Miniprotein binders against q96jn8r1131to1294. Designs and how they scored, part 26

Target 1, 164 residues: q96jn8r1131to1294
Amino acid sequence: TLEFLENHGKNILLSNGNRTATRVASYNQGIVVINQPLVPQLLVQVRIDFLNRQWTSSLVLGVITCAPERLNFPASACALKRAAWLLRGRGVFHNGLKICEKFGPNLDTCPEGTILGLRLDSSGGLHLHVNGVDQGVAVPDVPQPCHALVDLYGQCEQVTIVNP
Key: E = the ipSAE of ESMFold2; O = the ipSAE of OpenDDE; V2 = 0.75 times the mean of E and O plus 0.25 times the DockQ between their complexes.

## First folded at step 4 (miniprotein)

Design r2 (at its last look DockQ between E and O 0.05; V2 from the best seeds 0.00; counts 0 for: pae O 5.1 > 1.5, placed apart)
Fold by ESMFold2-Fast, scan of step 4:
Structure r2 (fold): chain B 164 residues (1-164), chain A 82 residues (1-82)
Amino acid sequence: as target 1 above (164 residues)
Amino acid sequence: SEEEKRIEELLEKIKKLLEKAKELAEEGDPEKARRLLEMAKILIELLMRIAKELGNEELLKFAEILLKVAEQILKKVEEKLK
């Protein structure tokens, strides 16, 4: 069963059998990681439950290739300088550097109820799914093992893991 | 403002109570976890009243989320106490 790891950003509280993550303070310190590696063809999906419009940017999602169980998370996922491939706004980032200017929809404007998915294809390409629609390959040849990560940054204060 | 500072302090207190209650529920001290959850719910209800008085819909919605978190941890605690 898919759950968020107990090791998470300090502003996160887990509930609903560790399937719901809530950021209870500020705008940052909201990183959560799925409890098992993202293996090819596994679709990991989260639903945006609550957006707080006092903040300007919103959630970030992607993968990390380091072991997450004891990782000291930075204040935001974009501060990860090693082993991270992230989707933020319309950009794709590798270890803090923007590697693609415009990919998929703008994550800063996805409304409550949006379901965002991550999946590796058989060639190691990382795909983003939005409400069941495959946006294509955001990152080719992701090293394995890797783990799906969601950063409840800014506007996004709650997400829940949903089954396909 | 002094009002915003009090809200921030209240949120931090609620967060600490919920985190400690979750930890105690997992470590096998469900009676203590229940007491902390009861305290957290009182503070969350206070936060809800403040939000309503201010007409702050976002703060009210956030307090409702915190209440759901507390109730889900409490459900796990109640199962251990049976």
Scores: ipSAE 0.000, ipTM 0.201, lowest interface PAE 16.1, mean pLDDT 83
Fold by ESMFold2, look of step 5:
Structure r2 (fold): chain B 164 residues (1-164), chain A 82 residues (1-82)
Amino acid sequence: as target 1 above (164 residues)
Amino acid sequence: SEEEKRIEELLEKIKKLLEKAKELAEEGDPEKARRLLEMAKILIELLMRIAKELGNEELLKFAEILLKVAEQILKKVEEKLK
């Protein structure tokens, strides 16, 4: 069963059988990780449940390629300098460095109710889905094993894992 | 203390959520009101857990009152969404 891992950012409260993550303080310390590695045929989807529009930036979505169970998460995903591939705003980032200026929609403008999905293709390409629509390959060859990561940053205060 | 500051911040956020949810339930967007109330209930339940861990009976009683308020508003919102 897909759940958020018990090791998470300090400001996260897990609920709904660990399928819902809520950031309960501040604007950061909101990193969560899906408890299963991505494999072909697995589509991990989260729904944006709650946004606070007083903030300008929103959630970050991506993968980490190191073991997440004992990792000491930084305050924000953007501070991950190793083993990370992230989608934020309009860009794709690897280990804190922007490697693509525009891919898919601007995550900072996704409204409540948006369903965001991650999956690997057979070549290790990381795909983003938005409301069921495949946006193509964001990262062409992600090392495996990797885990899906969501940073409930800024605007994003709650997400829930949903089935495809 | 750090925990006192955390409690104060939670209380402020809960109060704001409940007031906005009441406004939306009466005059606006009942689906959004429901989402605000669900968030408020999560924060109130966290506050109750903190109160129990600290042995703070006054805070626990206050959090239980807040939960009842949230549930009352939610009942009205759910009636409007039917």
Scores: ipSAE 0.314, ipTM 0.726, lowest interface PAE 3.6, mean pLDDT 90
Fold by OpenDDE base, look of step 5:
Structure r2 (fold): chain B 164 residues (1-164), chain A 82 residues (1-82)
Amino acid sequence: as target 1 above (164 residues)
Amino acid sequence: SEEEKRIEELLEKIKKLLEKAKELAEEGDPEKARRLLEMAKILIELLMRIAKELGNEELLKFAEILLKVAEQILKKVEEKLK
């Protein structure tokens, strides 16, 4: 069963069998990681449950290749400087450096109810799914094992893991 | 602002209560967990009132989410109190 790990950002409250993450303070400290590593052909999805428009920016989605249970989370995912591939806005980032300027939809403007998915293909390519639609390969070759990461940042105050 | 600070502090208190309640429920003290959840609900309701007074619909909606979380935890606690 897919769940968020107990090791999470300071402002996160888990509920619903650890399938729902809620940021209950400020605009940051909202990183969560899904327990099971991504395996080829497995689609992992989260739904944006609640957006607070008083803030700017929104969730960051990506993967980490370090051990998530030992990770000391920074205030935001963009501060991860190792073992991190992240989707922010329309950009793709590796260890804090932008490696792609425009990819897929702008995550900062996804409305509530949007279902975002990550999937590894047989070649190690990381795919983004939006409402079930494959947006293509965001990262061509991701080291394995890796874990899906969600940063409830800015506007994004709640997400829930949903089954495909 | 001072009002924002007040709201943030309230949110933090609610968070701590809910987290502690979850822990106590798992650790075999569901009665204490229930008490903490009752406190949390009171604070959440206060937050809802503040939201209404400020006309902050988003805060109100968020408070409602917190209430649902509290209710979920309470349900689990009540199961252990049987």
Scores: ipSAE 0.021, ipTM 0.398, lowest interface PAE 5.1, mean pLDDT 90
ESMFold2 (binder alone), look of step 5: mean pLDDT 84; pTM 0.811

Design r20
Fold by ESMFold2-Fast, scan of step 4:
Structure r20 (fold): chain B 164 residues (1-164), chain A 82 residues (1-82)
Amino acid sequence: as target 1 above (164 residues)
Amino acid sequence: SEEEKRIEKLLEDILKLLEQAKELAKQGDPEKARDLLKQAKDLIDKLMDIAKELGNEELLKWAEILLKVAEQILKKVEEKLK
C-alpha cells in the first residue's frame, strides 16, 4: 500500500498509518516522499486537507530520481539542485530551472478537497491529474526509478494519500 | 554576489512602486495607482520564486509581507474606483 516514507522534512508529522502528512510549524521543511517508486500506470494521489491562508504560495509536487530513504531534505523542494522535476504554481522545474512557463492549473490556488495525482505513461511522460482529470504531459522522458514527492509548502499544511 | 544584487534591485523596485502607488492614490490617481500595484505584484511574484529557489526563508517571508501590503493598498484603490 502507498505510504509516506519516515524520512521527511523536519516540520512533518505522519499519521493515519503514514498516509497523512501534517506540517506542524512555519511554512517550509515539509517535504514528503511516497514509499513506492512511481512505475508506469501507477496513479499516486493526495488530497489537500488543510490550507492556511497566512501564506500566499502552496504545495509543490513532482518526482525525484535519487534514493529517498536517506536523503537530507532542504527547506523546500525548489532547493533540490539534482534529480528533481517539480510542479510549482503553473511552472515546471528541473533541478531548479524553469523548463515550462505555464502548465495545468495554478497549484497555489487549489482549494481544500482538491485531489492531485501523478502518473507516468508508458513512454515515461509525467502526468498531473487534478480531481481525476489528466492535465497532460508535464515532463517527457522521466528517468527511472523515480519517486513521487510532495512539498507541503506555504498554505498547504496537510495532505492525505487517497486511492480511487 | 550577482544574485544578492538582483534581489536588492527587486526589493528596491517593489518598495518604490508601493510608495508611488500610495502617493498617487492620495493625489486622486487611483487608475495609475492600480497599474503600479499590478507591476509591484508581478515583481513580488518573481521575488517569491527566487526566494523559493534559494531556500531563503527570511526573503520569502518578506515577499509575502510585501504581497499583503500591495493587496491592502489595491483593495483601497479598487474601492475608490467604485
Scores: ipSAE 0.000, ipTM 0.138, lowest interface PAE 16.9, mean pLDDT 82

Design r21
Fold by ESMFold2-Fast, scan of step 4:
Structure r21 (fold): chain B 164 residues (1-164), chain A 82 residues (1-82)
Amino acid sequence: as target 1 above (164 residues)
Amino acid sequence: SEEEKRIEKLLEDILKLLEQAKELAKQGDPEKARDLLKQAKDLIDKLMDIAKELGNEELLKYAEILLKVAEQILKKVEEKLK
């Protein structure tokens, strides 16, 4: 079964059998990683449970290609300068470099209850799913193994893994 | 006037964000400070547009000073994030 790894950002509390992640302080230190590699056809989904409108930016999600079990996470996913492909706001970022200006919906404006999914297709393309709708290929040819990452940044204080 | 009240509110919001950003940077939260500074710059851009439309050169000069202050703080914050 899918769970968040016990190795996570310092402000995260895991509950619900490690399927719910809550950021209990501040706006950062909220990175969580799924416990299994994102293999082709596996759909990993999280639901936005709680948004704190005190902050402006919201969650980031994507993949990392380094081993996450013992990784020392930075304060935010956008500070990752190696082995990271991230979706933030409307942009797609590779190791901090914006590689796409506008992809999918604005993640800073997704409401509570939104279900966000990540999936690799058979050609290694990374797909974003929003409420069950495939947004298309955000990143082609993602190196494997890779791991799904969610950064509970800013507004997003709680997410829960939901199975398809 | 109604325009004066709108300008006062923008200035209030800008100054609050700049003050909070300076405080967070001093407390060791440069990433949060950066976010607040980017918000302040957006409001300063709006203030500059209003000043230009009104032909208020004094307000425009002040908005330009605020932008310079925000960018100087942001530069210091970005250096800490490296």
Scores: ipSAE 0.000, ipTM 0.114, lowest interface PAE 19.3, mean pLDDT 83

Design r22
Fold by ESMFold2-Fast, scan of step 4:
Structure r22 (fold): chain B 164 residues (1-164), chain A 82 residues (1-82)
Amino acid sequence: as target 1 above (164 residues)
Amino acid sequence: SEEEKRIEKLLEDILKLLEQAKELAKQGDPEKARDLLKQAKDLIDKLMDIAKELGNEELLKFAEFLLKVAEQILKKVEEKLK
């Protein structure tokens, strides 16, 4: 039942019952959001389907705390400011600030076929999962309600929601 | 106008980040250079949003040019981080 919201970045095309998101132009305008709030213990996973290596940076994962159904998405997730906690490269970002320097693997180097997951623990900590392996708490005390966000930025042109 | 001041400030910030990144890469700090280049690209994304909102095709084309510059520097930085 998990799917991407019909409200998304301008360069996104949804397919496969709104479970696959493809960025069809440029390198940005590729934000998608999961249709259900990220509640504790829900594991949301996406698989990287296609990378275009003309670009140096790749996808961003995170959570957004504003209502996403009618939001005018900016060109990239970083512009969401206070509403978003983002994992980009090896950093954790909030409101334009890097709040953690080196967390988990480098998202810019994850190959096609990688499965990336987001989960809240029972105390509100945001976890990143990579190919089923919990990387630990990236962000403590995430405000709720929140939604899982994927920004198909740069190299990452396609992702598909997969079940655990 | 306030809009023109915002664009001018974004351009100033972008150019400063690109210059600082080139210097850091030259000094042997490619990780910090990478971070600044990613920040520059974020600001370029904002500039593109403003250009599209205003229907300013010249500004959009210039933002796209700045992106190409940032990507070229970033590719050289990533090569050093291999």
Scores: ipSAE 0.017, ipTM 0.474, lowest interface PAE 7.0, mean pLDDT 86

Design r23
Fold by ESMFold2-Fast, scan of step 4:
Structure r23 (fold): chain B 164 residues (1-164), chain A 82 residues (1-82)
Amino acid sequence: as target 1 above (164 residues)
Amino acid sequence: SEEEKRIEKLLEDILKLLEQAKELAKQGDPEKARDLLKQAKDLIDKLMDIAKELGNEELLKFAELLLKVAEQILKKVEEKLK
């Protein structure tokens, strides 16, 4: 069963058997990580449950290739300096460097109820799924093992893991 | 507010790094100037994120201006390191 790890950002509260993450304060300190590696064929999905539209930016999602169990998370995923590939807004970022200008929908504008998914293909390509629709390869040749990460940043105050 | 205090501290840190980098570049230490400029860019990125979250267009434009200044100084420093 997929769950969020007990190691998470300090503003996160886990509920629903660690399948729901709620950011209970501010706009940051909201990083959560899935409890098992993202392996080919595994589709990890989260649903946006609640948006606080007083903030401008919204969630970030992606993968990290370092072990997450004891990682000291920064205030935002964008501050990860190594071993991170992130989707933010319409951009794809590797360790803070933008490697793709426009990929998929703008994550800052996805409404409540949107289901976002991450999947590795058989060649190690990282795919983004939006409401069940594959957006294509955001990052080729992701190193293994890697772990799916969601940053409940800004507007996004709650997500829940959903099964396909 | 706590957010206003955080913004003020980021601005102070950014401006200090930019001033130190300019001084080091003038003194003939472009390697250290480059390192400080990279640190300034990291803090500017954080400031831009905060401005975007608050919907503060004036702060976002100011952070973008600071980033442009830092990148222009960094380009000149990198030329000297060739």
Scores: ipSAE 0.000, ipTM 0.138, lowest interface PAE 17.7, mean pLDDT 83

Design r24
Fold by ESMFold2-Fast, scan of step 4:
Structure r24 (fold): chain B 164 residues (1-164), chain A 82 residues (1-82)
Amino acid sequence: as target 1 above (164 residues)
Amino acid sequence: SEEEKRIEKLLEDILKLLEQAKELAKQGDPEKARDLLKQAKDLIDKLMDIAKELGNEELLKFAEYLLKVAEQILKKVEEKLK
């Protein structure tokens, strides 16, 4: 059963058997990580439950290749300077550097109810799924083991893990 | 840290220009104050671009605040130029 790890950003409250993450304060300190490594063909999905339009940017999705259980998370995922591949807005980022200008939909504009998924293909390519639709390979050759990360940044104040 | 140093330099420059513009307006040089405010607004625009690129909402909100301050000083300067 997929769950969010107990190690998370300080503004996160876990509920629903650690399957729902709520950011209870501010706009940051909202990083959560899935409890299982992202192995090939495992589809990890989260649903956007609540958006606060007071903020400009929204959630970030991606993977980290370091062990997350005792990691001291920065205020936002974009501050991760090592071992991180992130999707933010329409960009793809590696360790804080933009490596692709436009990939998939703009994550800052996805409405409540959107289901976002991460999956590795058999070649180690990281795929983004939006409402069940594969957007293609965002990042080729992701090192393993890697772990799915969601940053409940800005507008996105609540997500829930959903099964395919 | 290279990016952090650049942000610090922009903030220092913006704040200095705003302070100088306010003082020049008080001393009766509103034309020079207006020129400095234009320079400050250009630097604030650069700061906003950096904030957006970094996804730093706190920095973006602060840049928006600085823009509001610059516009308030400019309003007083324009009143003196009438």
Scores: ipSAE 0.000, ipTM 0.135, lowest interface PAE 16.7, mean pLDDT 84

Design r25
Fold by ESMFold2-Fast, scan of step 4:
Structure r25 (fold): chain B 164 residues (1-164), chain A 82 residues (1-82)
Amino acid sequence: as target 1 above (164 residues)
Amino acid sequence: SEEEKRIEKLLEDILKLLEQAKELAKQGDPEKARDLLKQAKDLIDKLMDIAKELGNEELLKFAEWLLKVAEQILKKVEEKLK
């Protein structure tokens, strides 16, 4: 079964058999990573459980291609300068550089209960799924192995891994 | 806006912490000064992230300057704690 890794951001508390991640302080230091590599056709899904409207932006999700088990995570995923492909707001980012202006829905406005999914296709294309609906290819050729990452940033204080 | 109010509140809190830390260091309480500076740095990091989210380059530069100020005061405080 899919779980969040024990190596995570400083403000994270894992519960529910490491399937629920809660950010217990501030707005940052909330990076979590799935315990298995994102292999083609594996759909990794998280549900947004709690939003705090005190903050302006919300969760970031994507993949990293470095080994996450002993990685010293920065305060936010967008500070990753190497081996990261991230979706934030409507943008797609590679190592801190915005490579697409508009992709999928605005992640900063997704309500509680939204289910967000990441999947690689057979060609290494990274797909975003929103409430079961494939948004298309956000990144066309992700190196493998890669690992699904969620940054409980800003508004998003809790997510739970859900089965497809 | 609500965003501007949050930024103003953060700036107010940061500036108060820096002033209090500086005063405590002068009064011969470097351990309390160090604790306040660490709190200020945490709020400055928060401010920098908000500035980056908003694409507010002026606010980001100001937050970076505040961080430099906090670190200079902290260096002075750490020297007193030897």
Scores: ipSAE 0.000, ipTM 0.089, lowest interface PAE 21.5, mean pLDDT 82

Design r26
Fold by ESMFold2-Fast, scan of step 4:
Structure r26 (fold): chain B 164 residues (1-164), chain A 82 residues (1-82)
Amino acid sequence: as target 1 above (164 residues)
Amino acid sequence: SEEEKRIEKLLEDILKLLEQAKELAKQGDPEKARDLLKQAKDLIDKLMDIAKELGNEELLKFAEILLKIAEQILKKVEEKLK
């Protein structure tokens, strides 16, 4: 059963059997990580439950290749300078550096109810799924093991893990 | 001292990005303004992390003010990009 890890950003509250993450303060300190490694063909999905339009930017998602259980999370996922591949807005970022300008939809504009998924293919390529539609390979050859990460940044104040 | 220099550099970089973004938005380049504002917000996040590490409440409040400024400019830019 997929759950968010107990180790998370300081503004996160977990509920619904650790399947729902809520950011209860500010706009940052909202990183959560899935409890199981992202192994090939496992599809991890989260639904956007609540957007606060006070903010302009929204959630970030991706993978980290460091052990997350005792990691001291920074204020935002993009501050992770090592072992992080992230999708933010329309960009793909590796360790804080933009490596692709336009990939998939603009994550800053996805409405409530959007289901976002991460999956590794058999060649280690990281795929983004949006409402069940595979957007293609965002990052080739992700090192293993890796862990799915969601940053409830800005507008996105709540997500829930959903089964395929 | 190392932390003081890091704070000074972050503040300088944040303020430069905010000023450049305002000017680009005024000159009719909202895409570039958006990019600079998102960069400024990343640096503000770093400033908040440092403020928390130091237990510096005044610095944290100042970072929150900078965030509010960046967000207000960015909202105007995003409206132009619709």
Scores: ipSAE 0.101, ipTM 0.588, lowest interface PAE 5.1, mean pLDDT 86

Design r27
Fold by ESMFold2-Fast, scan of step 4:
Structure r27 (fold): chain B 164 residues (1-164), chain A 82 residues (1-82)
Amino acid sequence: as target 1 above (164 residues)
Amino acid sequence: SEEEKRIEKLLEDILKLLEQAKELAKQGDPEKARDLLKQAKDLIDKLMDIAKELGNEELLKFAEILLKLAEQILKKVEEKLK
């Protein structure tokens, strides 16, 4: 069963059998990681449960290739300068460098109820799924093992893992 | 830091342009006011980009408030130019 790891950003509270993550303070310190490596064909999905419109930016999601169980997370995923491929707004970022200007929908504007998914294809391409629709390959040739990461940043204060 | 100084300079320039535009509109020079507001909006866009790069959501929110203020002043200026 997929769950969020007990190692997470300091503003996170896990509930619902570690399947729901809530950011309880500020706008940052909200990184969570899925408890299993993202292996080819595994679709990891989260639903946006609650948006606080006090903030402007919203959730970031992607993968890291370092071991997450003992990792000291930075305040935001955008501060990860090594071993990270992230989707933020409409951009695709590798270690803080923007590698694609416009990919998929603007993550800063996805409403409550949106289901976001990450999947590796058989060639190691990272795909984003939005409400069940494959947006295509955001990042080719992701090194393995890698782990799915969600940063409950800005507006996004709660997400829940959903299964099909 | 250089980053902090860059942000301070942008904020000073933005606030000065907004104040000058408001005063020019009041004094009956709406065309010059419109020019200054366009300049202010360009600097606000730069500030928003910096906030996004830094992961500073509070600075980004403040920049958005400045943008809304600039747009409100611009709307009043445009009404006087009809």
Scores: ipSAE 0.021, ipTM 0.481, lowest interface PAE 6.1, mean pLDDT 88

Design r28
Fold by ESMFold2-Fast, scan of step 4:
Structure r28 (fold): chain B 164 residues (1-164), chain A 82 residues (1-82)
Amino acid sequence: as target 1 above (164 residues)
Amino acid sequence: SEEEKRIEKLLEDILKLLEQAKELAKQGDPEKARDLLKQAKDLIDKLMDIAKELGNEELLKFAEILLKFAEQILKKVEEKLK
């Protein structure tokens, strides 16, 4: 069963059998990682449960290729300068560098109830799914193993892992 | 230090654009005011990106205040363009 790892950002509390992550303070320190590698044909999905509109930016998601179980997470996923491919706003980022300016919907504007998914295709392409709709290949040839990461940044204060 | 100079320059540019937009809107040039406000919002987005990378909560909150200010002026400008 998919769960969030016990190693997470300091402002995160896990509940619901480690399937719900809540950021309980500030706007940052909200990184969580799925407990098993993102292998081809696995669709990992999270639902946005709570948005705090005090903040401007929101949820970041993507993959990391380093082992997450003992990783010292930075304050935000955007500070990861190694082994990270991230979707933020409408951009695609590799190790802090923008590699695509406009991909999919603006993640800063997704409402509560939105279901966001990550999937690897058979060629190692990373796909974003939004409410069941495949947005296409955001990143080609992601190295494996890789791990799905969600940063409960800014507006996004709670997400829950959901099954297809 | 390079990062601090970049932040300083962005803040200067943002504030100049906001003041110019406010003055143009007052003088009856809402089209040009709207253009400058969109430019200011682009720079504010860059400032927010830097604040996130640095984990600087104060800077991020300040950028959000600037964004709110820009959006308030833009709303007034859009009303004049009707």
Scores: ipSAE 0.000, ipTM 0.178, lowest interface PAE 15.3, mean pLDDT 85

Design r29
Fold by ESMFold2-Fast, scan of step 4:
Structure r29 (fold): chain B 164 residues (1-164), chain A 82 residues (1-82)
Amino acid sequence: as target 1 above (164 residues)
Amino acid sequence: SEEEKRIEKLLEDILKLLEQAKELAKQGDPEKARDLLKQAKDLIDKLMDIAKELGNEELLKFAEILLKMAEQILKKVEEKLK
């Protein structure tokens, strides 16, 4: 079963059998990682449970190719030095660099109840799914193994893993 | 390396300042927002210097993106201070 790893950002509290992640302080230190590698045909989905409109930006999601169990997470996913492929706002980022301007919906404006999914296709392309709808290939040829990551940044204070 | 740790710290600090500045501007405190944006731009300049010293093209381009973000927020702050 899919769960968030016990290694996570300092401000995260896991509950519901490690399937719900809550950021309990500030706006950062909210990185969580799925316990299984993202392999082709696996769809990993999270639901946005709670948004705090005090903050401007919202969640980031993507993949990392380093081993997550002992990783020292930075305050924000955008500061990750190791190989990371991230979706933030409408942009696609690789190791901190914006590689695509407009992909999918603006993640900073997705409402509570939105279900966001990550999936690798048979060719190693990373797909974003929004409420069950495939947005297409955000990143081609993702190195494997890789791990799905969610950064509960800014507005997004709680997410829950949901089955497809 | 020591430079890698410094880069990570600078990135974290810059992102923190930019987010705080956005919220202060939204809440109607443009003077504090302006101060935080000045601090962010100073750190971005340091990041750009480090990127140039290391020949790190990716880091330099990312610093440019951060600078553009800071300038966009600052423009809105300056319009409120007008």
Scores: ipSAE 0.000, ipTM 0.123, lowest interface PAE 18.7, mean pLDDT 81

Design r3
Fold by ESMFold2-Fast, scan of step 4:
Structure r3 (fold): chain B 164 residues (1-164), chain A 82 residues (1-82)
Amino acid sequence: as target 1 above (164 residues)
Amino acid sequence: SEEEKRIEKLLEDILKLLEQAKELAKQGDPEKARDLLKQAKDLIDKLMDIAKELGNEELLKFAEILLKVAEQILKKVEEKLK
C-alpha cells in the first residue's frame, strides 16, 4: 500500500492512513515522500485536493535518490542541491539546475481535482502523467533506488494518493 | 548577504530594462523596445527561480508584478509592429 512517510516537512499533517497530506501553515515546509521506492512500472499518483489562491506558485514533484527516512528537509524541494530531479512550473530541474524549459503543462495552473503521476519506464526514464495522460520522458536514466517526492508549495495545501 | 546583493542587482537590471523599453517605445523604436522587454522577461524568470529556491513567496509575487508590467509594455509595442 502506498503511503506518505512519517518523515516530512514540519508544516505537514498526515491523515487518511497517511494517504492524505495537508500543509497546515504558511506556503513552504511541505515536502512529503512516498514510502516505497519508485520501481519500473509502478505508477504513483496524487490528486490535488485544495488550492489556496493567496499564493502564486504551486506544487513541485519529482524524485530523490537519497534515503528519505531520516532526511532533514529544506523549506522547499528546490533547495535540494543533491540527488534531486524536480518538475516545477513547466521546468525540469536537476539539483537546482534547470535542464528543460518547457515540459508538460504548467504545474502552477493545474486546478483542484488534477491527478499527477510519476512512473519509471523500463529504461529508467522518469515520466509525468497528468489526468492519466503520459507527458513523456522528463528525465532519462534516473539512478535507482529513487523515491517519489511531492512538495506542497504555495497554492497546493492538500494532496491525496490515488490508485490507478 | 551575498544572496541579497545578487537579488538587488537583478532587480535593478530588470527595472532599468523596463524603463529603457518604455522610452524606446515612446520614441518610435518598437523593435529595440521588444528586444529589451525579452531581456527583462528572461531576468524576471531568473528572479522567479531564485525566489522559489529560497522559498520567498513575497519576492515571487513581486516578480509576477514585474512580469505583468513587461507584458503590458510589450502589448503596446506589438501593436506598433503590425
Scores: ipSAE 0.000, ipTM 0.251, lowest interface PAE 14.1, mean pLDDT 85

